# Ledger of designs, part 152: VH-VL binders against NAD kinase (nadK)

Target 1, 268 residues: NAD kinase (nadK), of Syntrophomonas wolfei subsp. wolfei (q0aze0)
Amino acid sequence: MKIILVNNRFKENTEKKAQEIAGQLSALNVEVIIDNGLDEPYAGTVDFIMVLGGDGTMLRAARRYGQRAIPVLGVNMGTVGFLSNIEINELAEYLPLILREEYSLEARMMLEVAVFQQQSLLTRVFCLNELLLRSNSPRMLSFALEISGQKLEPYRGDGLIVSTTTGSTAYSLSAGGPIADPQLDAFIVTPVASHIINKRPLVVSPEREISLHLLEEREAIIGIDGQIKMDFGAENRVLIKRAPHPLLMVNLKAKPFFTSIDRSLQRQ
Below, E stands for the ipSAE of ESMFold2; O stands for the ipSAE of OpenDDE; V2 stands for 0.75 times the mean of E and O plus 0.25 times the DockQ between their complexes.

## First folded at step 11 (VH-VL)

Design Z10 (from P28 with heavy chain F103Y; framework fv_bermekimab; at its last look DockQ between E and O 0.74; V2 from the best seeds 0.00; counts 0 for: pae E 5.4 > 2)
Fold by OpenDDE, look of step 11:
Structure Z10 (fold): chain C 268 residues (1-268), chain A 123 residues (1-123), chain B 107 residues (1-107)
Amino acid sequence: as target 1 above (268 residues)
Amino acid sequence: QVQLVESGGGVVQPGRSLRLSCTASGFTFSNYGVHWVRQAPGKGLEWVAAISYEGSNKYYAESVKGRFTISRDNSKNILFLQMDSLRLEDTAVYYCAKDHLWYSRSSYGMDVWGQGTLVTFSS
Amino acid sequence: DIQMTQSPSSVSASVGDRVTITCRASQGISSWLAWYQQKPGKAPKLLIYAARSLQSGVPSRFSGSGSGSDFTLTISSLQPEDFATYYCQQANSYPLTFGGGTKVEHK
């Protein structure tokens, strides 16, 4: 068995723990690769990904490895979030199950985000939570939203979020989006401070395609999972689709999503 | 420089056919929907036809439906308008124009126009 | 089909004047309206798209407003080069349709 340990290099605690866990796994004849984000994603084949940290680390892991259909386990290290399955102090207990592959998988839809500049693809990213388009100035944006080629009313406001159901409890929620069952596949399109006060979020079929472009010369940015940022202007267009592969999240321990929402949201 | 150049216009007899061409340069032609718009002498603008960037969707004004055919060759950056069963009321300067936005099946406006080519009829 | 009614058909104005042209759609077209300027013997030039978005290179004295079925093109201070015919065009749905045009002439 070969396992990637994903941790946050900026958190010494996670690095140390990753080393400890690596040692333990090695003692059990498990090959371990540690990914702290400094280097490019490991290109070789692996059997399992263990994410040590919070939701942010999971998002990074998802972007780096989600397209490879590898089981990903979130191991919480004392943070509040929705994407971890077990606690770090429980790892020893569940390790035998991991090694025996006695766990269930939950498929989570990801976004495929393609950003273009007129004639060229600038970047293509798979992400677990959301794409954010927002103004980079105090001025409102004017931008067009197309869903499956249908032109919606021009958006005027600070921005727009296109989120997965997994991402519904992230920034989309803060912007007034609905909480979605993570077992459901859908896009959630949430306005950010629209000049139309009661502009409602849209729940969109994962079979549809979403595109965004500015209708005026304004300074804007694209944000992906709150971790990737890029400039976005009138010459750019973003295309959003369902990723061809879901993230396979390991479920070792049952976590009641709906009963945990209140607890988690109160802490945010 | 983004440019469209029409050709193929001329004097024709009623009932005959004429094929207009529009050659694009200075931009990725295959990324844009394109249109034909005509203007009769001393009259206003009339949209004639449109074709999507990939050529899969074609749209026609009622006045030309069944008689005109819009097509494109993206490999050569050329837009065509095959005009059959021409009528006197088809007399006009014919413009080709590109959509404002790329990779869209929707039109937001036509931001680049050719100089036009005149189609007239012999009496 | 969506009919576009443009008014007035002509307007006499002087340099420096504020000129307003109106376009009415027979049905709602959201904000998908474009404005064009055409000078004699020349191809139309796109001025405004999406009802109020100024095309690159177009002077700021041009502005568009409106939504639904009623739209307005405004030239805040008419310049000598602005004497021309202006057309509105709905871009909501096919078939695309133009207004009848408004000729801005010298007073």
Scores: ipSAE 0.554, ipTM 0.832, lowest interface PAE 1.2, mean pLDDT 93
Fold by ESMFold2, look of step 11:
Structure Z10 (fold): chain C 268 residues (1-268), chain A 123 residues (1-123), chain B 107 residues (1-107)
Amino acid sequence: as target 1 above (268 residues)
Amino acid sequence: QVQLVESGGGVVQPGRSLRLSCTASGFTFSNYGVHWVRQAPGKGLEWVAAISYEGSNKYYAESVKGRFTISRDNSKNILFLQMDSLRLEDTAVYYCAKDHLWYSRSSYGMDVWGQGTLVTFSS
Amino acid sequence: DIQMTQSPSSVSASVGDRVTITCRASQGISSWLAWYQQKPGKAPKLLIYAARSLQSGVPSRFSGSGSGSDFTLTISSLQPEDFATYYCQQANSYPLTFGGGTKVEHK
């Protein structure tokens, strides 16, 4: 069995703990690849991914590995977010189940984001939470949103968020979007400081294609999961689709989403 | 250089057929929706038909629906208009035009036009 | 079909004049309106799309305004090369439709 152990190199306790866990797994004849964020993603075949840390570390793991259809387990090492399944002090208890593959998987929709300059593809990335389009100057944006080729009335304001249901509790929520059941597949489209009063958040089918482009030249930014930033101008267009593969999140321990919403939100 | 060049216009008899072609160069033809627009002598512009960038959606003006067929060959960068059951009212210069926005099945305006090809009738 | 009514059918103007052309849709088209310029014997040239957005290479003396059903093209200071016929066109829904045109003529 080969696993990737993902941690955050900037948190000393996660790096030391990753080495300890790697040693324990090696003693059980499990090959371990450590991904602390410094190197390119491991390119070889692996059976399982273990993420040590919070939601931010899970977001990086999802971007790097989420399209490979590999089980991903979130292990909390501090404050509980929305994407961890077990606590670090429970890992020894659950490790036999992991090795025997005695767990269930929850599929979480991801976004496929393609950014173009005119007709040329500049980059393609995958994300778990959201794409943010926002102004990078004091001036508001004027931009067009298409949903499956249907133009909505132009938007004017600070920007727009296109999120998954998993991302509904992230930036989309603070911008006024709904909390969504993570078992649903959908896009949630949430305006940011719209000057058009009647622009409401939209919940749309994951089978839709969403595109954005500016109607006037302005300095703008595309943000991905709050962790990647790209300049965006009138020469650019972004296309958003459901990613080909969902993130396969391991479920070893039941996490009742609805009865725990308030506790989880207070830490986010 | 971005160009559209129409051909196939001419003199026909009413009730007959004619096929117009439009050859594209200088841009990636398959990324754009394309249109036919006509202008009768001394008259204004009339939109005739459009086809989406990948060819999956076709749209027609009511005046030509059922008689005209738009199509495209993305491998050869050619747009076609098959005009059947021609009427005297179809006398016009026919322009092909590309839509402004790439990868859109919606129209944002036609930014590049051909020179036009004339369709007329003999009595 | 959405009818586009353009006014006036012609305007007589001098270089330096402010020229205003109006276009009315028979039903709401949001801001999805384009303006074109056409000179005799030539194909139309796109000036403005989405009611207000200038096409690349179009001088800033051209501006568009309006939303819903009433739209205006303005030439702030007419230049000799601006004598032409101008058309509006709704791009809200198929079938697309043009206005009847406005000829801007030298006095």
Scores: ipSAE 0.256, ipTM 0.700, lowest interface PAE 5.4, mean pLDDT 89
ESMFold2 (binder alone), look of step 11: mean pLDDT 93; pTM 0.953

Design Z11 (from P28 with heavy chain R105K; framework fv_bermekimab; at its last look DockQ between E and O 0.79; V2 from the best seeds 0.00; counts 0 for: pae E 3.6 > 2)
Fold by OpenDDE, look of step 11:
Structure Z11 (fold): chain C 268 residues (1-268), chain A 123 residues (1-123), chain B 107 residues (1-107)
Amino acid sequence: as target 1 above (268 residues)
Amino acid sequence: QVQLVESGGGVVQPGRSLRLSCTASGFTFSNYGVHWVRQAPGKGLEWVAAISYEGSNKYYAESVKGRFTISRDNSKNILFLQMDSLRLEDTAVYYCAKDHLWFSKSSYGMDVWGQGTLVTFSS
Amino acid sequence: DIQMTQSPSSVSASVGDRVTITCRASQGISSWLAWYQQKPGKAPKLLIYAARSLQSGVPSRFSGSGSGSDFTLTISSLQPEDFATYYCQQANSYPLTFGGGTKVEHK
């Protein structure tokens, strides 16, 4: 068995823990690769991915490895989040199950985000939570939203979020988007401070394609999962569709999603 | 420079056929929907036909439906308008124009036009 | 089909004047309206798209407003090069349709 340990290079605690875990796994004749995000994703074949940290680390892992159909386990290290399945102190207990592949998988839809510049593909990214289009100034944006070729009324506001159902509890939620069952596949299109006060979020079929284009010569930014940022202008266009592969999240421990949501909301 | 150049216009007899061409340069032709728009002498603009960037969708004005056929060759960057059963009322300068946005099945406006090609009739 | 009614058909103006042209759609077209300028013997030039968005390279004295069915093109201060015919065009749905045009002439 070969396992990638994904940790946060900016958190020394996670690095140390990754090394410890690597040692333990090695003692069990498991090959281990540690990915702290510093280098390019490991290109070789692996059987399992363990994410040590919080939601942010999971998002990074998803972007780096999600397209490879590898089971991904979130191991929480004392953070609040929705994407971890077990706690670090539980790892020893569940390790035999992992090694025996006695776990269930949950498929989570990802986004395929293609950003074009001057008619050329600038970048293509797979992400687990969302794409954000946002003004880079105090001024509102004016942009066109197309869904499967259908032109919606021009959007005017600070921005727009296109989120997966997994991402519904992330920034989309803060922007007034609906909470979605992560077992459901759908796009959630959430306006950010729309000029139209009553502009409602849209729940869109994963079979549809979404495109964004500015209708003005203004500077904006594209954000992906809150970790990737790029400039976005009038010469750019974003095409969003369902990623061809879902993230396969390992489910070792039952976590009641809706109860967790209630708890989280009470803390806000 | 982004450019469209029409050709194929001329003098034709009623009932005959004519094929117009529009050659694109300076942009990725296959990324854009394109249109034919005509203008009779001393008259206003009339949209004639459109074709999507992939060529899968075609749209026609009622006045030319069943007589005109729009097509494109993306490998050669050429737009065509096959005009059959021509009528006197088809007399016009015919413009080709590209859509404003790429990868769109919808039109946002036509941002680049050719110089036009004249179609007239002889008795 | 969506009918576009443009008014006035002609307007006489002087350099420096404010010129306003209106376009009415027979049904709601949201903001999907374009404005074009055409000079004699030349192809039309796109000025405004999406009702209000100024095309790149177009002077800021041109502006568009409106939504739904009523739209306006405004030239804040007419320049010598602005004497031309202007057309509105709905881009809401096929078939695309143009207004009848407005000729801006020298007073």
Scores: ipSAE 0.605, ipTM 0.849, lowest interface PAE 1.2, mean pLDDT 94
Fold by ESMFold2, look of step 11:
Structure Z11 (fold): chain C 268 residues (1-268), chain A 123 residues (1-123), chain B 107 residues (1-107)
Amino acid sequence: as target 1 above (268 residues)
Amino acid sequence: QVQLVESGGGVVQPGRSLRLSCTASGFTFSNYGVHWVRQAPGKGLEWVAAISYEGSNKYYAESVKGRFTISRDNSKNILFLQMDSLRLEDTAVYYCAKDHLWFSKSSYGMDVWGQGTLVTFSS
Amino acid sequence: DIQMTQSPSSVSASVGDRVTITCRASQGISSWLAWYQQKPGKAPKLLIYAARSLQSGVPSRFSGSGSGSDFTLTISSLQPEDFATYYCQQANSYPLTFGGGTKVEHK
């Protein structure tokens, strides 16, 4: 059995704990690869991914490995987030189930984001929460949103968020978007400080293709999962669609989403 | 240089067919929607037809629907207009034009135009 | 189909004049309107798209405004090369439609 152990190299307690867990797994004849963010993603075949840390570490793991259809377990090492399933002090209890592959999986939709400069692809990334387009100057943006080739009235304001349902509790929520059940597949399109009063958040079928481009020259930025940032200008265009594969999240312990919403949100 | 060149215009008899061609150069033809627009002598512009960049969506003005067929060959960078059951009202200069935005099935305006090819009837 | 009505059908003007041309759509088209210039014997030239966005290479004396159903093209100070016919065109939905044109003529 081969496992990737994802941690955050800049948090000493997660690095030490990752080494400890790797040792325990090696003693059980499990091959362990540690991904602390320094190196390229492991390219070989892997049976399981264990994420040690909070939602941010899970977001990086999803971007790196989410398209491989590999089970991913979130292990909380501090505050309870939306993406962890068990606590670190519970790992020993659940480890036999992990090794026997006795767990259920919950699919979480991801975005496929392609950024172009003119006609050239600059980058293609996959993300779990959202793409943000925002102004990088005191001036507001004027931009076009297409949904499956249909142009909406131009947006004017600070920006726009295109989110998954998993991302509905992240920046989209702060911008006034709805909380969505993460078991639903949908895009949530949330304006940021729109100057057009009839622009409401939209919930859009996951089969749609979404594109964004500026209608006037302005300094803008796109952000992905709050962790990747790039400049965005009048020469750029972003295409967004549902990623080919969902993130497969491991469920070992029941985590009631709706009864936990207030606790999780109070920590953001 | 970015260029569109129409050909295939000429003098026709009523009820006959004619095929117009538009050859593109200086840009990646397959990234853009393309249009046919016509202008009768001394008259205004009339949009005729459009085809999406990959060829999957085709649109027609009501005046030509059922008689004209738009198509494209992205491997040869050529746009076609097959004009069947021609009528006197079809007398015009026919322009091909490129849509402004790449990889869009929507129209944002036609930024590059050919010089046109004339279609007329014999008296 | 969306009908586009331009007014006036012609205007006589002198170099240096401010010229305004209006265009009305028969139904709302948001801001999806383009303006074209055409000189005799030539193909049309795109001036403005999305009601207000100036096409590359077009002089800044040209400007567009409006949304919904009513739109305006303004030439702030007419130049000799601006004598031409101007067309609006809705790009909101297929079939695309042009206005009837406005001829700007030298006095």
Scores: ipSAE 0.438, ipTM 0.766, lowest interface PAE 3.6, mean pLDDT 90
ESMFold2 (binder alone), look of step 11: mean pLDDT 92; pTM 0.950

Design Z12 (from P28 with light chain Y94F; framework fv_bermekimab; at its last look DockQ between E and O 0.78; V2 from the best seeds 0.00; counts 0 for: pae E 5.1 > 2)
Fold by OpenDDE, look of step 11:
Structure Z12 (fold): chain C 268 residues (1-268), chain A 123 residues (1-123), chain B 107 residues (1-107)
Amino acid sequence: as target 1 above (268 residues)
Amino acid sequence: QVQLVESGGGVVQPGRSLRLSCTASGFTFSNYGVHWVRQAPGKGLEWVAAISYEGSNKYYAESVKGRFTISRDNSKNILFLQMDSLRLEDTAVYYCAKDHLWFSRSSYGMDVWGQGTLVTFSS
Amino acid sequence: DIQMTQSPSSVSASVGDRVTITCRASQGISSWLAWYQQKPGKAPKLLIYAARSLQSGVPSRFSGSGSGSDFTLTISSLQPEDFATYYCQQANSFPLTFGGGTKVEHK
């Protein structure tokens, strides 16, 4: 068995823990690769991905490895989040199950985000939570939204979020988007401070494609999962569709999603 | 400067064919959809045809459907309008126009126009 | 096809006047409406797109409003160079269609 340990290089605690876990796994004749995000994703074949940290680390892991159809386990290290399945102190207990592959998988839809400049593809990214288009100035954006070729009302506002159901509890939620069952596949299109006060979020079929482009020459920013940022202008276009592969999240321990949401909301 | 220049207009007999050209400069031609719009003498504007930036989608007014063919050569920055089976009612100044944005299925307005080329008929 | 009804067909005005031109679509076109200015012997010029977005280089005295089926072009203070014919055009769907035009003339 070969396992990738994904941790956050900026958090010394996670690095140390990754090394410890690597040692333990090695002692059990498991090959371990540690990915702290410094280098390019490991290109070799692996059997399992263990994410040590919070939701941010999981998002990074998803972007780096999600397309490879590898089981991904979130191991929480004391942070509040929705993407971890077990706690770090539980790892020893569940490790035998991991090694025996006695776990269930939950498929989570990802976004395929393609950013174009004129006719050229600038970047293609698979992400677990969302794409954000936002103004880079105090001025409102004016942009066009198309869904499966249908031209919607021009958007005027600070921005727009296109989120997965997994991402519904992330920035989309803060922007007034609905909470979605992560077992459901759908796009959630949430306006950010629209000039139309009552502009409602849209729940869109994962079979559809979403395109965004600016109508005016203004400076904007594209954000992906809150970690990737790029400039976005009038010459750019975004195409969003369902990723061809879901993230396979390992489910070792049952987590009550809806009760967790209630708990989280009470803390806000 | 963004510029469109039409050519190919002239006097033609009914039933004949004519090919209009529009040469684009000052912008990346292949990034934008383009249109033909015509205006009969003393009349209003009439949209004739459009073609997407890559040329994969073509749209026609009912009045010219089956007779006119829009095409483009992105390598040469030229838009064409092949007009077959011309009729007296086709008499007009023909404008080529650049769409405001690139489009496949949707137009966003015509932000740059040529000066037009006149198509008339001999009596 | 979407029919565009423009009114009035002509308007007499003086420099400094507020001029309002209306355009009605036979069906809802959201905000996908453009306004053009055309002077005699010249090609049309785009003024407004997406119902209310001012084209670059167009004076701020021009403004567009409306959504759905009813739209308005407003010239807040008419200038000598503004005497021309104005056209609305729906950009909601093909075939694209223009209004009949409004000629703004000297009073």
Scores: ipSAE 0.373, ipTM 0.766, lowest interface PAE 2.0, mean pLDDT 92
Fold by ESMFold2, look of step 11:
Structure Z12 (fold): chain C 268 residues (1-268), chain A 123 residues (1-123), chain B 107 residues (1-107)
Amino acid sequence: as target 1 above (268 residues)
Amino acid sequence: QVQLVESGGGVVQPGRSLRLSCTASGFTFSNYGVHWVRQAPGKGLEWVAAISYEGSNKYYAESVKGRFTISRDNSKNILFLQMDSLRLEDTAVYYCAKDHLWFSRSSYGMDVWGQGTLVTFSS
Amino acid sequence: DIQMTQSPSSVSASVGDRVTITCRASQGISSWLAWYQQKPGKAPKLLIYAARSLQSGVPSRFSGSGSGSDFTLTISSLQPEDFATYYCQQANSFPLTFGGGTKVEHK
């Protein structure tokens, strides 16, 4: 069995804990590769991914490995978020089930984000929570949103969020979007500080193609899961589709999403 | 300089065919949708046809549907209008025009125009 | 087809005047309207797109407004080079359609 153990290199205790867990797994004849974010993603075949940390570490793991159809387990190291399944002090209890592959999987939709300059592809990335388009200056943006080739009224404001249902509790929520059941597949399109008062968040079929481009020259930024930023200008267009593969999240312990909403939100 | 130049206009008899060309220079032709617009002498503008940047989406005015065919050759930077079954009411100056922004299924206005080529009929 | 009706069909004006041209769509077109200027014997020139966005190189005395079905082009202080015919055009959906034109001419 070969696993990737994902942790956050900027947390001293997390790195020490990851090495401790790697030692325990090696003693059980499990081959372990540690991904602390410093190196390129591991390119070889693996059976399982274990994420040690909070939602941010899970987002990085999803971005790096989510398209490989590999089970991913979130292990909480302190603050309860939306993407962990078990606590670190429970790992020993559940480890036999992990090794025997006795768990269920929950599919979580991801976004495929393609950024173009003119008609040339610059970057393709995958994300679990959201794409953010925002102004990078004091001036508002004027931009066009197309959904499957259908033009909506021009947007004017600070920007726009296109999120998954998993991302509905992240920046989309702060911008006024709805909380969505993460088991649904949908896009949630949430304007940011819109000058046009009648612009409401939209819930859109995951089969749609979403396109964004500026209508006037402005300095803007594309943000991915709050962790990656790219400059975005009048020469650029971004295309957003449902990613080919969902993130396969391991479910070892029942985690009641709806009864835990308030507690989980207090930690963000 | 961004430029569009039409050619192929002339004097023709009703029922005949004519092929108009539009050569693009000074911009990346394959990034933009392009249009044909006509204007009868002393009259207003009439949109005729459009084609998407890659050539897969084509649109026509009802007055020319089934008679005119728009096409493009992105390797040579040329837009075409094949005009079959010509009628007296097709008398006009024909302009080619570049769409303002990116275009696959949408138009944002026409920011660069040629100077036009005249199609008329012998009486 | 979406019909575009311009009013007035002509305007007699002097240099320095404020000129207002209106355009009405037969159906809602959101803000997807363009304005063009055409001088005799010349190709049209794009002035405004998306109802109010000024094309690069167009003087700031030109402005557009409106949404839905009613749109206005305003020239705040007419200059000698502004005597021309002006067309609106909906860009909301194919087939694209032009208004009938408004000729702005010397008194």
Scores: ipSAE 0.249, ipTM 0.704, lowest interface PAE 5.1, mean pLDDT 89
ESMFold2 (binder alone), look of step 11: mean pLDDT 91; pTM 0.943

